VH-VL binders against q0atu2. Designs and how they scored, part 61

Target 1, 119 residues: q0atu2
Amino acid sequence: MLDKKARIRTSREYRNVFEKGKRLSGRFLIIYYVENALDNNRFGFITNKKIGMAVIRNRIKRQLRAIVREYQGQVKNKHDIVLVARAGIGKSSFEGMEKDYIAIMKKAGLFARNANKID

## First folded at step 17 (VH-VL)

Design yk33
Fold by ESMFold2, fold request of step 20:
Structure yk33 (fold): chain C 119 residues (1-119), chain A 119 residues (1-119), chain B 110 residues (1-110)
Amino acid sequence: as target 1 above (119 residues)
Amino acid sequence: EVQLVESGGGLVQPGGSLRLSCAASGFTVSSNYMNWVRQAPGKGLEWVSIIYRRGSTEYADWAKGRFTISRDNSKNTLYLQMNSLRAEDTAVYYCAREGSSEWYYFDYWGQGTLVTVSS
Amino acid sequence: AYDMTQSPSTLSASVGDRVTITCQASQSIDSWLAWYQQKPGKAPKLLIHDASSLESGVPSRFKGSGSGTEFTLTISSLQPDDFATYYCQQWDEDSGEAYTFGGGTKVEIK
């Protein structure tokens, strides 16, 4: 499906999340999040050069987008969410990133109550 | 109901090998993040390795290339293969589960198995 | 690699005393901190996760607090069963040292 509605696109949109949103740090990720006036969620992704060379940064962004897409149906709607990758993410596995994403989204209260229940 | 039982420790000479086992009951090993943690006699706790739910692994830098974490899902058992053992590897080795809904914390530990590396 | 400094290393106290143990992280870990109790010859036991969330079955005299880089474990009225070694634990973003424990605090009878 088209992801243009699910993207944070402009500097103003990013700045709104950073200035008005809540912040929560995990092991590999930091999220900033704020309620929006839409009926859907929007996601933004930030990586920096400390993670590694461009091919590594592109891989990280692709993996984070895949994780977000996999769990997007379980995310409470009406939020703008920016994921900021921490330097250590460059050496992490896909499962390490996925675990951290689930953990921080649950702690932020952004998942439906049963998103990652084992028992 | 949750229980972890380590076995396979013993006396071994430097350069030798051992395989530790951790039999789990009351939960499914492959549905959880499982870790090995060690403690030298009279010393503190030191993380060794993790295996993720889908089989990805991480190791302490000093263990990389010498130790291998694995599991057998049909036996609900976690393993640590230890090669090229050194005197400094002498410790009680624990298996530990990360909490089913609160990851990054070890909610259940086995009683440990002692590995002694001495000539 | 993140450093985790736990103090004091040894603490002498009497039954009924209020005791406080401190852990300091070199980098902010939000509230992602655990406290464990360990008695000689026994496995560690999780007391507190997420800095202040008490595990089921842990006596209410145990209290965790803090966020960011400084964390405390307080025992409001020390009981004979509380003489043990206590460890804090964090994650590290470096995969070569995923979890780091404090050096431990041995709580002894005065």
Scores: ipSAE 0.841, ipTM 0.929, lowest interface PAE 0.6, mean pLDDT 91
Fold by OpenDDE, fold request of step 20:
Order: C-alpha cells, then sequence, then structure tokens
Structure yk33 (fold): chain C 119 residues (1-119), chain A 119 residues (1-119), chain B 110 residues (1-110)
C-alpha cells in the first residue's frame, strides 16, 4: 500500500491537479498530472458509480494502487498524479489495467529515463 | 527480423472445428501483446482476440465461448482454436503484434490464412 | 462498442493528387489512432500510429493529423504505389471489443 506521503488526500490537492494539470486518456484510465513542490510523487484515485457497485469500485481502487505501487519507483519525481477509472475498467483484467497504466504513463512522459519494467 | 506466419486455414463444414497457428520469429510471443484479426471476403477488418504477456485473454463478444486464444512458449507460436464454426466466420485470419514500446496498434501482421465455412 | 466513421468509402484520384481520408470517433481517444494500408491479397501494413507518428520506411508524403475525435490521413502527392484500401483503428473501452477499425477507404485510379 502507498504510504501517506505518496497519496493525494485533500480536496484542495485534488482540485489543484484537476485545474492546473494535464489530462490524458487511455482505454480504461484517465490521468491528470502536474508537477509539485515536494521531493516525492503523490497519487490519487477516483472510481465513479458508472463503474459499478461499491464492491467493484473498491476492487478497482485496490488493483490500481497495486499497479501504482509496483511502478512508482520508475515515475519521474515531483508529480501529483490522479487516476480516474473509466466505466469499462469494471470488466477488465488486472493485466489490462496494468497495460493501460503503463501505456498512458509512457505517453505522458512520466517514466524516468532509467525505467526498466515498462517495455 | 520480425516475422509472423499463419497456418491451419481450410474448408470446414458448419459446426466444425479448426485450429489456426501463428509462428513468430525475431521476437518472443510471450513478451508481447498478440492479437487475432479477421477479414471476411470483400469486407473490413474485425478484431477477434488478444492474449496478454502473463496469459490473460479477451475476446470479441461474438467470439466468446467458441474461440480460444493460446500460445506455446517453447514453440514461440500463437494459436486460435475455433469451434462451432458458422458461415459468417468465413474470413482471412491474421495474427498481429502490438507495438513493442507503444501499444494499442499493430506493427506486424502475418500473411493471413483463409478459413472457409461451407456445407 | 465505440463508433468509428471513416470517409469516404471510395475515392477516385490521379497520380499527383492530394488525397484526404477522415476518421471520426464517437468519443475522444486523444491520439490513440493508427492508420493502415492494405493491398489486394496482402496483410494490412502499419503507416502511422499515435495519430501522427510515421512508421519507419513509410514515405513522407503520408501525414497523419488530428486528436480527440477528428483524424485525417493525407497523401500530399498520390503515387502509383498508393492505390490501396486504408483503415483507421482505435481502442475500445468495452472489454467485448478491444479494438475498432474504420470501414475502410478504397483509393482507386481515376
Amino acid sequence: as target 1 above (119 residues)
Amino acid sequence: EVQLVESGGGLVQPGGSLRLSCAASGFTVSSNYMNWVRQAPGKGLEWVSIIYRRGSTEYADWAKGRFTISRDNSKNTLYLQMNSLRAEDTAVYYCAREGSSEWYYFDYWGQGTLVTVSS
Amino acid sequence: AYDMTQSPSTLSASVGDRVTITCQASQSIDSWLAWYQQKPGKAPKLLIHDASSLESGVPSRFKGSGSGTEFTLTISSLQPDDFATYYCQQWDEDSGEAYTFGGGTKVEIK
């Protein structure tokens, strides 16, 4: 699990990312990302009711956190990144989610130069 | 050099079964996202199935329950098992690899193998 | 399934002509669009990915542009080797249809 300092937690922090950040869509995810003034990255997760029941939404969040945790060491530092799950993600496999996360992050140029698990 | 070679196509009666093969060279099938795409005579392209790096699979709704995508890592070969074939399944079947660094497009295709379903 | 409308279905042109093919997505796909060329009896060939990235070995007369829902493939000066059928392709959010192709555009000699 992501530690507290690696999580976007306040409404103000989320609002800042949505208002000042860039947006990029993938098959199952939309990311909003912006540089922060910290020495670490922070991640936020949003799952809307269009995905399905609360049990499904919680599962998706858990899976997305697992994916982010797996690759967080390869993400460029000093970024706030919010992941918004799209409706179709409810029926996707974990591998499908992982593929989409990597694809979007690569397209956004958010992986560090020495990243080694993204190809 | 990357190469894909399909085989196994032929004439089959309605309700019959057929297994297609796609022999890959120049890259590792299990390290890539591999797809089957078909094309009915004189028609457009239609996605059939995908197999992910760790073995997860997806199918077009019309293919579910009748088609199975698989691979043999020792042979570096992709397969498509087709059961309960129908006349509308008549098509050239292509195996296609997604891009190596960027995904969601197909950078290499086989020559295709023709499947004809007729009584 | 996401809709992908490709136009025109058929296009008659002469060598040297400027040719434009359009694909319209039912929702925004940012730059997740690819273009393929297919000749009779042959497999599709990738021309462009990420809406505008030209594949290695593809002539510079091919140009992809657009983002969101509107995309175009332009051939600045049609050559004899360019008479073929062209397809656009996108991903689909629905797990029951991972990828969607346009209906195709047959570019034939006038």
Scores: ipSAE 0.920, ipTM 0.957, lowest interface PAE 0.5, mean pLDDT 95
Fold by OpenDDE, look of step 19:
Structure yk33 (fold): chain C 119 residues (1-119), chain A 119 residues (1-119), chain B 110 residues (1-110)
Amino acid sequence: as target 1 above (119 residues)
Amino acid sequence: EVQLVESGGGLVQPGGSLRLSCAASGFTVSSNYMNWVRQAPGKGLEWVSIIYRRGSTEYADWAKGRFTISRDNSKNTLYLQMNSLRAEDTAVYYCAREGSSEWYYFDYWGQGTLVTVSS
Amino acid sequence: AYDMTQSPSTLSASVGDRVTITCQASQSIDSWLAWYQQKPGKAPKLLIHDASSLESGVPSRFKGSGSGTEFTLTISSLQPDDFATYYCQQWDEDSGEAYTFGGGTKVEIK
């Protein structure tokens, strides 16, 4: 589980990312990202009803948190990043989500230069 | 030097089965996202299937239940098992590797192998 | 399923001509667009990925542009070696259609 300090928790924090951040879409994910004034990264997760039932949305959220946690140490510091799950993610495999996350993060230039676990 | 060489194509009757092979060299199949793409005579390109680095698979809707993508790591070879073949499955079948940077594109292709389904 | 409309289907041109091929996606794919060249009896060859990134060894006369739903491949001055069929390619949000290709554009000699 992500540390509390690594989570975007308030509506104001989410709003800041959406209003001031950059947006990039992948196959299953949309990321919004902006620099913060902290020493750590914070992640937010959004799943909407287009994905499916609450059980599915919760599963997707858990999977995305797991992916983010796995690669957390390789993300450039001082960023707020919100992951928005696209409708098609409900039918995606875990690997599909992971591949998309990595691809988007690479394209966004959010991985550190010497990231070891990046495909 | 990266190379992909397909084999196993030929003439088969409707309802028959065929297994295609794609021998890779210059890179490790299991470390890459590998795909099958086909092209009917005089027609465009059509995605068939993908196998992820950890072994998850996806298929085009029309391919589900009839086609199976797999690999043999010891042989560095990709496979496509085709069952219940139909006339409309007649095509050149290509194996293709996804690019390693941004992905979602195919940087290397085999020469293709022709599958003809006819009575 | 995402649609990819490629136009024109056939294009007649002369050596030295400026050639433009267009692909329209039914939904925004940002810059996740690739272009391929295919000659008769040969496999497709990657020309451009990420909408505008030219592959190594591809002549600079090839240029990819666009973002979102509109993409263009331009050959600034058509050469004899460029007569071929070109395809655009995108990802698809649906798991049952991971990738989608355009219908192709055959560039033939006028």
Scores: ipSAE 0.898, ipTM 0.948, lowest interface PAE 0.5, mean pLDDT 94
Fold by ESMFold2, fold request of step 20:
Structure yk33 (fold): chain C 119 residues (1-119), chain A 119 residues (1-119), chain B 110 residues (1-110)
Amino acid sequence: as target 1 above (119 residues)
Amino acid sequence: EVQLVESGGGLVQPGGSLRLSCAASGFTVSSNYMNWVRQAPGKGLEWVSIIYRRGSTEYADWAKGRFTISRDNSKNTLYLQMNSLRAEDTAVYYCAREGSSEWYYFDYWGQGTLVTVSS
Amino acid sequence: AYDMTQSPSTLSASVGDRVTITCQASQSIDSWLAWYQQKPGKAPKLLIHDASSLESGVPSRFKGSGSGTEFTLTISSLQPDDFATYYCQQWDEDSGEAYTFGGGTKVEIK
């Protein structure tokens, strides 16, 4: 998955993103994002009970971490980014989540230019 | 120049089957998110199905189990297999491309092919 | 499932009129909304994506606005070529209804 330093770890770190950051909704995801004082990005992941039972929520978290890892080299540095899964994500495919992640990250201006979008 | 050309429509009896084709030129089908959208005569637009770049699919709930979206990448062609057809499936069927960098919007549509389900 | 309410369903207008069409989403879709124009016997044509971004070749008399749940398409001075049916379109987070369209607005010659 993601390197330890690329994870949002504490309640205070999460609270800072929710209180100070911008919010953008996609089809399956909501992102909250704020510039940080580091040289790197940090990611957090939230799933809630609206999505489904624990096995479904754990699968979603695993898939989102894989997506973030795949595209992390394209993300502009110095941001804390929290991905909140929406209820409909539980029935989405991996590709549906991936599409939405790319779309919302582009709309938020968080992807660097000339990034490849095709496998 | 981007072009989409549907074919395979026609008159079919209730319970019958039909396969629609959408020949694409000016872009690669497998590099894009491709959709079918239908329109009953005198009515509005209704989404049917999507195929993702790596082959994952989604269907409108009413189509699931009866319709199958697929593609043949060597022919750059999208398909819709329709089984167990009913009178309410009578419509013009369009194939539509989501924009290459502007997903969730249909930037090119074919001319449509009419499917009539009648006894 | 998200609802998309488009109004009016039909309107009569004259060349030169200002025409306004509205779409209301039941849930916020930020600015993820498209407008299409469809002429009789033809496929829909994308006019506006992302609520307000005009497609290439679309006349500047077309203007999209709104965000969240309320969206409008305005034609500032209706031309003969603009008599058509207009649809808005959104995504839905439910995989069984990925995209939904408004019911359409037919713009007719008065």
Scores: ipSAE 0.843, ipTM 0.930, lowest interface PAE 0.6, mean pLDDT 91
Fold by OpenDDE, fold request of step 20:
Parts: sequence; C-alpha cells; structure tokens
Structure yk33 (fold): chain C 119 residues (1-119), chain A 119 residues (1-119), chain B 110 residues (1-110)
Amino acid sequence: as target 1 above (119 residues)
Amino acid sequence: EVQLVESGGGLVQPGGSLRLSCAASGFTVSSNYMNWVRQAPGKGLEWVSIIYRRGSTEYADWAKGRFTISRDNSKNTLYLQMNSLRAEDTAVYYCAREGSSEWYYFDYWGQGTLVTVSS
Amino acid sequence: AYDMTQSPSTLSASVGDRVTITCQASQSIDSWLAWYQQKPGKAPKLLIHDASSLESGVPSRFKGSGSGTEFTLTISSLQPDDFATYYCQQWDEDSGEAYTFGGGTKVEIK
C-alpha cells in the first residue's frame, strides 16, 4: 500500500485535481493530474460499478496501487494524480493495466527523464 | 536494423491447423509488445492477437479458442498456432511490433505470410 | 467495442492535389490514433502516430490532425508515390478487440 502521505484522501483534494488538472485517457485508465505544492506526489484511485462487483473493483484497486507503487519513484515530483479505472479494465491482465499506466504517464510527460524500465 | 520475417503460411483444408512463425532480428521479441494482424484478400486490416513482455496474451473474440500466440525467446521468434481453420481465416498474416517507447501503434511489420483455407 | 469509420473508401486524385482522409471513432480516444500507408503486395507502413506525430522519413506533405473522435490525414500535394491505401488505427477498450482499424481509403489516380 502507498504511504499515507502519498495518497489523495479528501473530497476536496480529488475535486481540486478534477477541476484544475489535465485529463488523459488510455485504453483502461483515465488520469487526471495537476501540480501540487508539496514535496511528494499523491495518488488517487477511482473504480466504479461498471468495472464489476466489489471484489473485482477491490482487486483492480489493489493492482493499480501495486503498479503505481512500482513506478512511483520515477514519476516527476509535486503532482497529484488520480487514476480512474475504465470499464474494460475488469477483464484486463495486470500487464495490460501496467502497459496502459506507463503509456498514459509517458504521454502526460510525468516520468522523470532518468526513469528506467519504462520503455 | 529491425526485421520481421513471417513464414509457415500455405494451403490448408477447413478444420486444419497451421503454425506461423515470425523471426525477429535487430531487437528482442520478449522485450516488446508483439502482435499478429491479418488481411483478407482485398480487405482491410484486422487485429488478431498480442503477447505482452511477461507473456500475457490477448485475442480477438473470433480468435479465442482457435488461435494461440507464443514465442521462443531463445530463437527470438513469435508464433501463431491456428487451429480449426475456416475459409474466412484466409488472409495474409503479419507480425507487427508496437513502438519501442510509445505503444498502441505498430512501427514495424513483416512482409506477411499467406494462409489459404479451402477445400 | 469501439468502431472506426474511415471515409472515403475510395478517392480519385491527381498529382499535386490536396487529399483529405477522415476517421471517426465511436468513442473518444484522445490522440491514440495512427495512420498507415499500404501498397499492393506490401505490408502497411506507419506514417503517423499519436494523431499528429510523423514517423522518421515520412514526407512533410503528410499531416495528421484531430483528437477525441475525429481525425484527418492530409496530403498537401499528392505525389506519384502516394497512390496507395491508407488506414487509421486505434486501441479498443474491449479486451476482445485490442486494436481496430479503419476500413481503408484507396487513393487512386484520376
């Protein structure tokens, strides 16, 4: 699990990202991202019932957190990033999710220049 | 230089099986997202299957249960096992690599191998 | 499943003409669109990815534009080497159809 300080937790924090952030869509994910005034990145995760039952949504959240955790050290600093899982993600493989995350993050320019293992 | 060379195509009867090969050079198959795309005579392009870097696979709905994508890392070769072939499977089959750093498009294609299914 | 409608299916043009091909996606794909050129008996050749990024070696007369659901490929001045069939391509949210192609546009000599 992500560090507590690395999580978007409040409705206000989420609202700020949605209102002021940029949006990019991938095959399985939509990301909203905006710069923050902190020294660390924060991540939020949204799954809805279109993905499937609660057990599936929880699995997806767990997998997305794992992906984010694996690559978080390579993400540019001072960003709030919300991941919204699209309906099709429920049937995707972990690798599919990972690929999409990396692809979107690359397109958003959110990886550091010296990031490794993202190509 | 990057090269993809398909082989294994030919004439086969309905219900028959065929295994296509795609020999890659200039890059490592297992380090890339590799796809099969087919094109029926005089028709458009149709995606068949993808194999991810760690081995996850996806298939077009019509291909599920009949087609299997795989690879031999030692030979740097991609395969497509086709079973229960039908007349409508007649097509040129291409192996295609997704972009090296950016994905969801195909930057290199083989010249294709023709599969003809007829009685 | 995502649909991709490419138009026109065929167009006749002369050397020097401005040619425009359109692809319309049923769902927004932002800029995740690629264009390919295919000549008879040959494999498709990537021209543009990310809707507007030209591949290395592709002439500047090729231009991709658009985002969301509407995309266009423009050839500013058609050259003899440009007579071919063109395809657009997108990803698909459906795991049963990871990628979809437009129906193709055959650019032929008038």
Scores: ipSAE 0.922, ipTM 0.959, lowest interface PAE 0.5, mean pLDDT 95

Design yk33
Fold by ESMFold2, fold request of step 20:
Structure yk33 (fold): chain C 119 residues (1-119), chain A 119 residues (1-119), chain B 110 residues (1-110)
Amino acid sequence: as target 1 above (119 residues)
Amino acid sequence: EVQLVESGGGLVQPGGSLRLSCAASGFTVSSNYMNWVRQAPGKGLEWVSIIYRRGSTEYADWAKGRFTISRDNSKNTLYLQMNSLRAEDTAVYYCAREGSSEWYYFDYWGQGTLVTVSS
Amino acid sequence: AYDMTQSPSTLSASVGDRVTITCQASQSIDSWLAWYQQKPGKAPKLLIHDASSLESGVPSRFKGSGSGTEFTLTISSLQPDDFATYYCQQWDEDSGEAYTFGGGTKVEIK
């Protein structure tokens, strides 16, 4: 769904974001984000076993990827962004996850200037 | 100009039902995250339910199965159907809007409608 | 589920006093904290969102601060209009308890 160049893929890339990036928590998500040297954004997704069984964790990752894809055109370029799912996300709705993503991305200042209300 | 007006409260016997209404003006109910919050006499505030913009819902655990949040877009009105009422449901019930730019905070509240559950 | 502990439950003060109300979250909520003012027989009114951001029309004597788990609302010089009950509010990641409020602080005339 996300292009290969828009994905954080290696352990080193993830570690860079965790160690050098800023952290912001929302209701269901935590984001870590740092400027990169590329022309584009890259996204990574982390779930842990506290969320639930593997099928639930995989569903959550797919839903988060869909949300990120929908709003990626509004994200300021040159950022590596890791979304870490919190334990309560397993019982959330898609709308709950989407609301939280928009809220934390706005609070982080990661949406482009003059972006209008996001749906 | 934003106004929220609750109605439908009153005295009801245990086991009874009531439907609360919240008429909104100055904004569109279906474009916002709408909540019910209650306050028992002399007590604090307690969240009841949310309806998301596309119709997903969440309920306080104690309300699940007894209360239903809904809306009528043609009347710009939010509802709370309350069934199997108990004495502990006695409270003022408020409808509240989450801020259009700053979600997770209630920027406008109605004046509330009193529900009294007593034999 | 998250807890929200608000203190004190009642506070007696005089006009002109500096008043401080605290809220303690059981889990970090970053800065996702609101403060509300409620007068008897009236609905709550949002004063502060995002821990420290004043709502439009709220007097500058109100100041919110804190992040993580500890938050304060300070009224720098109490006015007659400020005698009310104050509530803090957070989200909870449990969908069965999306929002929780502190127990309230009643600010009374001494």
Scores: ipSAE 0.843, ipTM 0.931, lowest interface PAE 0.6, mean pLDDT 91

